# VHH binders against Probable cysteine protease atg4 (atg4), part 29

Target 1, 320 residues: Probable cysteine protease atg4 (atg4), of Schizosaccharomyces pombe (q9p373)
Amino acid sequence: MELMARFLERYLHFAPTNTEPPGTLIWFLGHSYKIEDSQWPEKFLYDSFSLITITYRSGIEGLENMTSDTGWGCMIRSTQTLLANCLRICYPEKQLKEILALFADEPSAPFSIHQFVTMGKTLCDINPGQWFGPTTSCSCVARLSDQNPDVPLHVYVARNGNAIYRDQLSKVSFPVLLLIPTRLGIDSINESYYDQLLQVFEIRSFVGITGGRPRSAHYFYARQNQYFFYLDPHCTHFAHTTTQPASEETFHSATLRRVAIQDLDPCMIFGFLIRDEEEWHSFEANQKYFADIVQIFDSEPQPVETHDDFVLDENVEDHL
Key: E = the ipSAE of ESMFold2; O = the ipSAE of OpenDDE; V2 = 0.75 times the mean of E and O plus 0.25 times the DockQ between their complexes.

## First folded at step 15 (VHH)

Design x2 (from p6 with S57H; framework vhh_surovatamig_d1; at its last look DockQ between E and O 0.02; V2 from the best seeds 0.00; counts 0 for: pae E 6.9 > 2, grease 24.24 > 24.2, placed apart)
Fold by OpenDDE, look of step 15:
Structure x2 (fold): chain B 320 residues (1-320), chain A 122 residues (1-122)
Amino acid sequence: as target 1 above (320 residues)
Amino acid sequence: EVQLVESGGGLVQPGGSLRLSCAASGFTFSSYAMTWVRQAPGKGLEWVATISGSGGHTMYVDSVKGRFTISRDNAKKSLYLQMNSLRAEDTAVYYCARGYEDWFGEFLSDYRGQGTLVTVSS
C-alpha cells in the first residue's frame, strides 16, 4: 500500500474530528479549503502530508565534531523546510529527489546543514552547534543562494525592520524569495497584529512562516481561524546523502499539528515567493492588509550624518 | 474536565480471560479515537489497540492480534478491552487514552487514565 494511501486511511478513520464549524476555511499557502463537515478535507490532508519536512538528522559526517543537529538545528531545519517548499512551488517540474539533494546532509550540498553552520560562523560568528535566530537564518539563505547560481532563486531579506526597498529589489531578477524576519511581540504576539497575521496566509505568494523559540522552531503553512498548522522538525532521522539517501517518508509529516495564535512565539520569518512583475504588483497591492508586518519603501533612508560636532570644550583647567 | 477511569484489572492465570473497561467524561466521546496502552514493569509504554470514533475501525499490536478485542459504546461513553488467552508477558498496567498512533509510531494522545493493573501469573 502506498504511503499516502495509508496515511489518509489512518487520518480518515482515527484522527480527531474537526472542531471548527462547517463552512470555515482552511488557508493553505495562499489558497483555501472549504470545510463541509466535521471531517478534515482529504485534499487538505493530502497536501499537508505532501509538504516537504526537513527534520533533525543523525549520523551526519563532516559536521565539525558533531554527528547530529538534534537540540540546536530546529531553526535551520525549519528554514530549509520553507526553502524546499518554496522551490517546489517555484519549479513544479523538478523531481522531489532533485530538490532534496540540495539539502542533503553532506558538505557539498548547497543548502546543507554544513553550509548553514559554516555561513553562520562567517556572517554572524555563531559557533557550530548553537541555535540560529531568524535573522541569521535569513542571512545564511541569502548568501548560500548567492553562492549557488545554479539554483535559480534569488533571496531578498528585509532589513532595518520589516522593510522592502523597491530600488534594491529592482536589481534582483525573478524569481525572488522575500524573507522578512520580524518580532511581533515580547513574550507573545501582540493582539494588534492578529488580523494581519491571519491575512498573510491568504496572500497568493505566501510560502510559510518559520519561527519559534530556541530549540522549538516550526514551519507554519496553514491556518483555520486562529489555529495555525505547522511542521515539526524535532524528530531525528538518519542523515540523507547522495550515497545513502534517506527514505522519502522521512521527509513528510504524518501528524496534523496546530497551535492557537496566542501560543505562537512572536519571533518569526515570513516568506513570499515573487516569480514575475505581475506577482510583485499583486503583492504590493495586497501589502496594505499586512502593512505593519511588511513595509515597502522606494529606497533605504540614508543615515543622517549627524555632525555631532562634540566640541570638547578643553577649557576647564580647574586651577586646584 | 476530561476524565478517563479504567477498571477490570486483576490477577488471572495464564490462558485466562479478562475484560477491561474505561469510563470517559468531559468530552464528545464519539469524536475521538480511543486507545489502550500498557506499561510492563521496568518497560516503557506500549501501544496495544486503537478504535475509531465510530467504532468501525480497529488496530492492534501484533502480539495481541487474535487474542484481544477493543470495542466501545458511545452511548455509555465507555471503552473496552476483551483479553483472551492471556500470557505472562501481558502483565502490565493498562491505560485508556484519548487519541491514536500516527504513521511514524508517535502516539497522539492528550489524555490518559490512571491505569488498571493486570497480572498474569500461575
Scores: ipSAE 0.039, ipTM 0.359, lowest interface PAE 4.1, mean pLDDT 88
Fold by ESMFold2, look of step 15:
Structure x2 (fold): chain B 320 residues (1-320), chain A 122 residues (1-122)
Amino acid sequence: as target 1 above (320 residues)
Amino acid sequence: EVQLVESGGGLVQPGGSLRLSCAASGFTFSSYAMTWVRQAPGKGLEWVATISGSGGHTMYVDSVKGRFTISRDNAKKSLYLQMNSLRAEDTAVYYCARGYEDWFGEFLSDYRGQGTLVTVSS
């Protein structure tokens, strides 16, 4: 098992300079690294470079008169990145190439851009080449994951904004990926969310944030103070297919990138992976630290007809 | 110059115990996760156990869980493997390795010692 040793040898010296003092923590998907000197911890670099990065592709066949998603596909690619890394956590016995095959740039691959585009049209009336918003991306992932017979994963998209309902979760099998599409401000993140956003990276179930606007979506996986590390989908590589697979190198970042919190786009999808009941209870117990980002309730309110003599939920007034 | 020197191997009866040691030099020992790997005759390298730089996190291959204990003493720059309830299939050359398990469980190793032989037989 020399694959990551080859990547590290090639890219060890391409990381940016660490400017934060000794004792500063880096939070990577619920795990922390302490800065002991002025250099990046090697474990942090290994972990960062091991993440799958799915980017724009060219030479794509069967995509509605298009051969590339350059310029319009970055939300799809960032969402694929989140999903691919989540599947690696869920199914560690699967080889990397087996996971990457699920995202091949061909119609038969269950999480291909072809499948996203088709599902976006079906579920949300989004035409090929149009911008995929966070809600569309979440809906597509949920439907496509339910249809994938090879790597079962239930995707629960938050309801009524940012709500998770216990009775709905109790009816599905683990593993469950929670996706919470939300907006933390108008043009930038409202400072009232800063603490909660930082706390999310400390949560053991956290599997990343996909977020941004057209042409600027990224996948965020770690933070150091108010700096956020991300994977950038805006590089174009040749299509990955079963008959002509792309080099595995094209699915990994060439460098470490970060952005300050004041420069983050407030449109985000928060991802949390729950693999068993103990992980659910831990997520629940920690929800208080990000209560404005996700809410948990026992059951979803049901609409109440105004012609009955009784009230079934709080939102329905008694009418004559 | 990174150096890793294993010791404590030998011949032991099935059901017996051995404690392996690894003396490290030439690097900041506490900054690195440390690993034991083994190679049975005619086989490839097999990961056995890993311990975090602080010693607070350990992991083991399934075949040794409950029998082997990895530990470290950062002040002495030493790595240890306590092997109990030894079986014939534990016969191998055991190597001390400096390396990292990445986020997905893939092991990356940049240095290992020459190894110490453990033979489990009657």
Scores: ipSAE 0.023, ipTM 0.440, lowest interface PAE 6.9, mean pLDDT 83
ESMFold2 (binder alone), look of step 15: mean pLDDT 83; pTM 0.842

Design x3 (from n3 with S57H; framework vhh_surovatamig_d1; at its last look DockQ between E and O 0.41; V2 from the best seeds 0.00; counts 0 for: pae E 6.3 > 2)
Fold by OpenDDE, look of step 15:
Structure x3 (fold): chain B 320 residues (1-320), chain A 122 residues (1-122)
Amino acid sequence: as target 1 above (320 residues)
Amino acid sequence: EVQLVESGGGLVQPGGSLRLSCAASGFTFSSYAMTWVRQAPGKGLEWVATISGSGGHTMYVDSVKGRFTISRDNAKKSLYLQMNSLRAEDTAVYYCATGYEDWFGELLSDYRGQGTLVTVSS
């Protein structure tokens, strides 16, 4: 704790200057902080620090021929970060250590890097050591959640773009993590999505965005105006295992980082936690504010059996 | 051994003031963020205020903003809570604790005192 306290003090001391005018709100996972002066709200800084950050790890055993995920594991780690924080929100009674244990760098941990790698190979034929895309990461989380009923969280992944189907969701018990992999542009985010992207951070069920370029994925958890705050997984720490737990400080960010909306990669995973029917209704009601990012339909459209009756008109009599 | 000893609690009328103190020993006081938490009868622990190790940063629960002031004297290894404009709803056992309450509502604390009772009653 002493080390953590010092770490936090340092974090607070070296926080960048807030350049935004007083009165501007910071949205943090669907909650807001008021800026009274040109300084960062202290609570925002503490809360940012308190978020779980799962980064690259070294000294990993049992990970095929690899001992580290440095250089390729950033999407996985950012996805783990999203999931870990989601779980803490969902189950505040669970101790931090218990949550972290789910992500331990050992094969037996339900959401370990090992499990992701194995699942990536199984589901998407991704070779160990290759970078995961957003869709693959979502699929892995969903499957790993299904395989671990002891983790009381269902995962619904939007398929066929960014569509949620009510009939499919109705079959799933709460709580449900909605993961929406999407692309909001080619090289950058299309400006037409800017307002909706900003609005997503104001949704109570919002649990963050995982996204980025290959080898440059991040977890986005807050915004101020057009600046997005993120956790960076690209720092390598020693592996965390049941027998050799990593220091708690390695799971917290020591630096406040932000990026302008223009500099965001358009490939993103949006996460929303729905804990009950009331929250679903709230989410559905608010969906209109980001309708181009998340779509809700009653049911998945059935493939129209195009009976292409190609009547091969056989009658071309070769009059030779 | 780490010790936290709260004092200053008592009976006060609505609108009154109290100053709580916490004497710390057994650890490097200035290295720890310190927190006041309270527990009202029949309720769980509630975060009240936090101050950084250096004292440069403070934060408060909304219900006490403008009324309560957390401070510390690192030389004396003491934590304080000045409570002004006290209300009936402020009635609780107040505890001094190391650390702070995080975003998830978890008190990141290894140590907490025995508490001091504050009763606000007409």
Scores: ipSAE 0.434, ipTM 0.734, lowest interface PAE 1.0, mean pLDDT 90
Fold by ESMFold2, look of step 15:
Structure x3 (fold): chain B 320 residues (1-320), chain A 122 residues (1-122)
Amino acid sequence: as target 1 above (320 residues)
Amino acid sequence: EVQLVESGGGLVQPGGSLRLSCAASGFTFSSYAMTWVRQAPGKGLEWVATISGSGGHTMYVDSVKGRFTISRDNAKKSLYLQMNSLRAEDTAVYYCATGYEDWFGELLSDYRGQGTLVTVSS
């Protein structure tokens, strides 16, 4: 209360006005607010400021020859943000400090930047300090979540680009976090995806988008028309450890930030949290409204048999 | 020191009415949204209603819409809940709190004072 009360008091007295007309809806992780006047609804501000924001840190120990992820870690931090907020939904009985401890800036924390860096090297040959892309981030989250049985969450990363296979999902227990790393254009989002992207924010299982390019990755949680609200990882706070926990306020944003759809990076990870069978059926029933972003099939087709299954494949480089 | 003191609870028949009050002190009352939550015997906390700092915007859980009215008097630093057409399922201890329920369904502020018991019974 004290932290959020300070944020709201500051914002209510000095915040800029909302630029959209009365009657406009804001869609926040599958739920909506109606604008009644030129000001932001207080509930929307409160909900926005209550989300966990994980940012760059300094004074990190045990990260080889580096003490900070400033300038290179924003995709990791935005992915941690998505995961942390999902875990709060999955485990409402846990205190905020228990969730944040999973993301401590130390090697023993299961979702630390240390674990991401190690996993990125192991899975994708990404050296410490190099940029993490969306696909690498998804693979790391999936493996790190499998390694942490104390807070179970199955992470299903889309196959063959954007495909989800029912037979693979039927073999795992809920809750399941679906992560779909995809690219919706070359320089910017292709206009053919606009309506589908807007629809994704209206889906109840939606838990956000992590996306961007080097130095510009963010976590997107809400939209109003073609404006997208995000949490910004690009500020640096001192490291959070179990021995010296960072102040809680360093895990929250006191500022409302948005970007127009034309300025969004087309590289994105879509996140959907499915906690039970009814949520799966609802997600499945609504997939038609964003069918080019997420595809659902009964089973994954087997790879076609090739000559290199039996001998050295000297012709792989000759494929167009 | 922030203090919130609830009052106005009691025993009432189904269909009856009660008006709850919450006296606030130790903070700038008009700067904060205010919330009523309730806890039925043996159950968890349930959000009931919220009113903005100015009083211009109100929200209610679906089960009380049309029956309950949240209001505030900023000059008296007081929050109210008018409860009409009471039902047995409204039986609970009612608590006054600052702010909104967070996105995750938890109140970020500690409940203050004793709460006030509302019992709806034939």
Scores: ipSAE 0.063, ipTM 0.504, lowest interface PAE 6.3, mean pLDDT 83
ESMFold2 (binder alone), look of step 15: mean pLDDT 80; pTM 0.818

Design x4 (from n3 with S109H; framework vhh_surovatamig_d1; at its last look DockQ between E and O 0.51; V2 from the best seeds 0.00; counts 0 for: pae E 5.0 > 2, unsure alone 64.2 < 65, grease 24.9 > 24.2)
Fold by OpenDDE, look of step 15:
Structure x4 (fold): chain B 320 residues (1-320), chain A 122 residues (1-122)
Amino acid sequence: as target 1 above (320 residues)
Amino acid sequence: EVQLVESGGGLVQPGGSLRLSCAASGFTFSSYAMTWVRQAPGKGLEWVATISGSGGSTMYVDSVKGRFTISRDNAKKSLYLQMNSLRAEDTAVYYCATGYEDWFGELLHDYRGQGTLVTVSS
């Protein structure tokens, strides 16, 4: 009781003022809350709290010469956050502890920081302790998922920009997590993408956005108008292991944070969970609302073998 | 010490009505959202309804919408569940609890009472 009361009190105390008029909707991973009295809906606050937040950790053993991911692990942690919440949506029968165990700060955990670091090195030649970019993070998740069939989730990463190919997707079984690494601008998000970005949050299969600047990545899970709510991984907690589990509270955020769309970093990973064919059809039907963010094609274009027949005209007879 | 004491359960015929009550003590009642949960024989705990601390917001599981009404009296530190048009599938032990169902469908509660049995049978 104290936790929930304190949580609400904390939210009320530290949450930004809701300046939006009554009747405005908050979109939360494809679902909506109605604001009635300019206050934050309690359900929205509790749902936000219920999301898994995986943050920096200290006291990590077996992580090369490092004991913490503080300062460099924010993209990894935000990606873990996306994946963890996705898994909970996908497998509601699994206990929270079971999900968290997959992300334990030990080498044997399938989606541990250790595994990410190892995979980053293997796939992208990223040295331990270096910040992961969006593409690298996606690749790591895909590979780690492939290596762990006990977690039945296929991960499809959009290649060559933001394209999904139907023929490739048809080869994988459901459920499938679609990860779309994209850049929606140079320094900021191009305004031409604003409406589409807002629309993404209204998609039922939407499981969040991971993005940010180096050392400033976040997990975005909700929006109200042009404000985006996010979970912040930049708080360091003690490592979570099978033998020394961290407190459950360390996996939840008691702070409501939002950022305006103008202040978002344009480098982002969009996540969509497709659990069956019906959900795929729904996703495809809705893709028109964010077609510049996610593209769907039948097949990957074959590299046009440009037969550059460079006919070296050998006939330059040096008339000397 | 936090105490939650449910009452009002009993045997009722299909289509009948019952009103459950929960007496709360040991905490600032008005500061907490309150929830009714139920457990049918052989099943797990199911969320039924939640009411905000102020009583201004209510939520229901789909199966009880239009039939059940959750309310509270903060002055009396009491929670209520008016159950109308009862069905056999509503048969369960009903518990008063502090908290919400979370985004993933898990019951997020700290305390619950001993429960009161509701049996709907012809």
Scores: ipSAE 0.364, ipTM 0.737, lowest interface PAE 0.9, mean pLDDT 89
Fold by ESMFold2, look of step 15:
Structure x4 (fold): chain B 320 residues (1-320), chain A 122 residues (1-122)
Amino acid sequence: as target 1 above (320 residues)
Amino acid sequence: EVQLVESGGGLVQPGGSLRLSCAASGFTFSSYAMTWVRQAPGKGLEWVATISGSGGSTMYVDSVKGRFTISRDNAKKSLYLQMNSLRAEDTAVYYCATGYEDWFGELLHDYRGQGTLVTVSS
C-alpha cells in the first residue's frame, strides 16, 4: 500500500532474525526500542526505512565534464543524508518532496552535489571528482546553509578540534546543527572511545554520524550494543531533478545494514540538532558522557601578543 | 479500491467512554499496521495510536496513554479505538489510516476514511 508498509512487510518476511537477546535496547537517534523476542521491533524497522538515504547518481547535468559521482561522492551523499534528515526533523510540515528538492542534482538546488563541489573548490581547492573529507564536508554544509536556503538552519562547526563555545552559540538563532568532525583513532576506533561512542547514540539531540574513508563513507543512525546501523550511499540511481524527479524508492533503504564497532572507520562527523534552549540544556547536561568527543567551553581563548615579548626586537632595530 | 469507514463517534460527557470502529476493505488488512489520527477544530492532524499488522504491538501518544486502547480484528477487517476517561481536549474528528506515523511525525499513507466526530462536552 504505502512505501514504508511495503518495505516493512517484505523485510519481516525475508530478513534474518535479531542476533541479540530479548531485553536488549536499540538506540535510534537518541530514542530506544526494546527487543521483546528474536524479531526486530516493527517500529524500529519502519523508522529506519523512513529515513532519507541520498546515494550516488548518474545522468547528472551541469557537473562540468562529469555525469556521475559514483566512486567519489559518498562523503557528500552521506553528508546530504544527515542534513536532509535533520531538515525533516526541523520542518515536519514540509512534504518529503519539498525536502528532496533542496538536494536535487542540479545547480539551482541549494544543497545539490553541484553546490557542494563548487563550495569545495572555493573553500578547500578541491576539484570536482576529488574526495571530500569530513572537514571539507562540514565547511561546505555551513557555508551552503548560510547562503539563503529555502529553510533556515544555522550550522555550527566545532572549533579547535572538537570544541563548542557558548558565547559563539549565544549569537545565533535556533535551530542549530552542531557538526563535530573528529578522528577517534588511526585505522580503527581506539577502544578508549567505545563507551563514549555508544553513549552518543542515547543523546536526544543526536542526528547521526557521517563517517568513513575514501569510497567507504556512510551515515550511521542507530546502534545495538556494539553494532552500528547505517545507510549506504554506494548505490547509483538516475539523477533527481525538479523537472524529472527520481522515484521516491531511490531515497530509502529497504533493508538493515550494520557493522561491528571493531570495523568502523575512526574518521567521523557527529551531528547534533538543537532546536531550542531546552534542547541545548539537555545536550549540555549529557556532554560529560562523551567529553572526549565533544568539548564545551564558555569562550574561545583569544590570541594575546604582549608588547613585552617583542621589546628586545624593537631595541635591536633602534640601535645605531 | 481501498475503503476505510469510521463509526462510533458522538457527544459524550467528560469522563465518559466511546468505542470507535473502522471497517476496512480493498487491501490485505492483516499485512498493514493501522493508525488512529485526530483533528481538533482549527488544528492539524495528530497521531493518536498505532497497532501492528498482527495486533501484537501498540503505541499511543502520551496524552491518551492509560485511557485509550487500540485493537483490531483481522478476521472482520476491523480496527477499534476504545476511549475511556474522555476529556474536552479529546474533541476531534477521528480518522483511521494505514501505516505508522514515521520518525518525522509524518503520516505517510494514501488512505484514511472520512472520519467520525467525537465531542466531549458538559
Scores: ipSAE 0.118, ipTM 0.553, lowest interface PAE 5.0, mean pLDDT 84
ESMFold2 (binder alone), look of step 15: mean pLDDT 79; pTM 0.810

Design x5 (from v3 with F27S D60A; framework vhh_7ubx_2; at its last look DockQ between E and O 0.40; V2 from the best seeds 0.00; counts 0 for: pae E 4.5 > 2, unsure alone 64.4 < 65)
Fold by OpenDDE, look of step 15:
Structure x5 (fold): chain B 320 residues (1-320), chain A 121 residues (1-121)
Amino acid sequence: as target 1 above (320 residues)
Amino acid sequence: QVQLVESGGGLVQPGGSLRLSCAASGSTFSSYAMTWVRQAPGKGPEWIATISSGGSTMYADSTKGRFTISRDNAKNTLYLQMTSLKPEDTALYYCARGYEDWFGEFLSDYRGPGTQVTVSS
């Protein structure tokens, strides 16, 4: 069955009913679709399908003593998904095949599961086969990007409470992927963040959210009101390598999935792509709408050397 | 096997109009988005317009306001009405079953051989 035929069949048959009223907007990575009727806009479905989805893989060679990342690799795969789509946005002239090659399931691929596992061990002492957290994933992406200058994308990871420092960013050439690992609650997202979370999807530089619980990480790319659409990495396909490429179909999702904001895990990575100075200014200008999620400062605060000169006044003469 | 056959191309003067047709074989035409793409010599394919199965239309900025995409599902035919044609519109025009994706790539499973449109004074 042809890819398009499968797409139509799956989406039309398995897509959830659009329960939101006509006139509502779907925000898709900073763009919007208008809902005209009770059906999903076709362009939204096609665009959703066109996104790169990197899922679990089996038959992986050279991955320590493992042959699959099923069960533990969901955060990595979702992060790869974010990065892959970011790269496609950043470099539309690059062929899909070329982008996918960067994520091939072989040690030599710069953003392979192998590289993530190795980097996770090196940076965060994560053992192979263990689930990655958001911070670890961000750190890995940043380091792997640094190690691969042939990939023209710098990665800046927010630190110290989701802070971006202008002086640090000024030292980095465009384009820059901003990754903001954050926690917006304990068990669920705090309602105080709802509006800001919704607003993030309306930002032009927004390239998605990776988030979830252990073994339940997803890539969130769109929202309609309080529903968030996501790509699910938990389907296992055969490994994709240079010598044995996987079918392109395995990198697309023909299933529309959404979750209510109340059901989202509060641990998330926000991604923003900044391609030039103008986009940075735009991002700064819009930062006020999600200021509790992303903070911008001029410079990192220097640890105040509290010279606690606790002069232990030894002179307590025990006048006994 | 789905076949697409374009027709209606030809030589036209600047400011002129042409109507292209694409005849699709099979009974599944109505279920698919259809797209017009053109390719000028030495240039890559350029998306022109898409019409969804539901009849929603999208246009490239380069052709917006001048070109109109439409379909007749009963006849399994896609149309492109071109007006105010310019020399820059000279290209081989293709009909395709599919859609331009989020990244600007065209996702299609079938394409016709194309019809030549030449705009020249």
Scores: ipSAE 0.514, ipTM 0.749, lowest interface PAE 0.9, mean pLDDT 90
Fold by ESMFold2, look of step 15:
Structure x5 (fold): chain B 320 residues (1-320), chain A 121 residues (1-121)
Amino acid sequence: as target 1 above (320 residues)
Amino acid sequence: QVQLVESGGGLVQPGGSLRLSCAASGSTFSSYAMTWVRQAPGKGPEWIATISSGGSTMYADSTKGRFTISRDNAKNTLYLQMTSLKPEDTALYYCARGYEDWFGEFLSDYRGPGTQVTVSS
């Protein structure tokens, strides 16, 4: 982690200090850090800077008449960021280079912007240059992940709003990424969701939130009280391809960014990674602390006139 | 470029003591946390202790109370004082700059070749 050590040195010389009192907690993807002095905890900085950050790119080939996703690709890039970090958790034996290759800016890469654009057109009739919405992003990730046998990950997108059905999950193999696109208010987050939103960051399986800004998606990974730390995809770098790989530095942020809960857009995609049955049981046991964000039911309501409800014609005599 | 070189390993009897040193070359030692990691034959890397740039220490449960991490920023040197050594402490000990990252990577490019510690009669 030569890059992480270099980022930390630069950050320590130029970043503002933390002013929260001793004893204040930061919650990062289900883990906590205690503030002990005026500096950010070094471990929190390391963990934050170690996250893969996928941003806008320029010099992209094969994307219609466009060579960049600057200005329209932020939901795609934030979703790629969530997915890349999940895959890194699921496949720790793979080198970072191997994970990043899955997101190369070329048609052959399984999670490229090309693949997202193609899938967005196929599933939702979204053309290149149109902003990707949360529902489109979730559907695309699910379909693209099903098509990539090299790094298996089942993506379960919540049904009927924010519902997860146990009988549907029992039929799929771990690991499973749960994506819950939901809206926590009309114009801003309704205060009734505040405590639940804070609780989500304390959950072990939590892998982040995408969205959270009007037409300007980000990836949220940590909180301190009612402030939320995020990765910003709105920085443009040259395209990452197999023949001309981008520098590793372009896939990491050396800046802490945060926003107050009052400034969040209520439209969010919640991500939870479940790697085995024990993690599912833990998630299920803790769901009560955010029950309005995620709903869990045994089975999806059946369509009308199920096989068991059909009326048989009795004019065929088996016992004349 | 940072280079780290460990020394002070060797053969020691159970219950004995050793002091490991890690000499750092480069101008940024005082600005960074420093970590000791060990790897026993056939095992994965095991985090032992970390000392922050400001001197705060963290220890693995298996070594807490027996090992002491310290640093001398004027000499660009990291130390691990080991006491009450046990056969299960036998491993190659590395120093590294920084903390393990969120993904559990704690063998960084900024680490030394390691020094062998063998605890045996």
Scores: ipSAE 0.149, ipTM 0.573, lowest interface PAE 4.5, mean pLDDT 84
ESMFold2 (binder alone), look of step 15: mean pLDDT 78; pTM 0.780

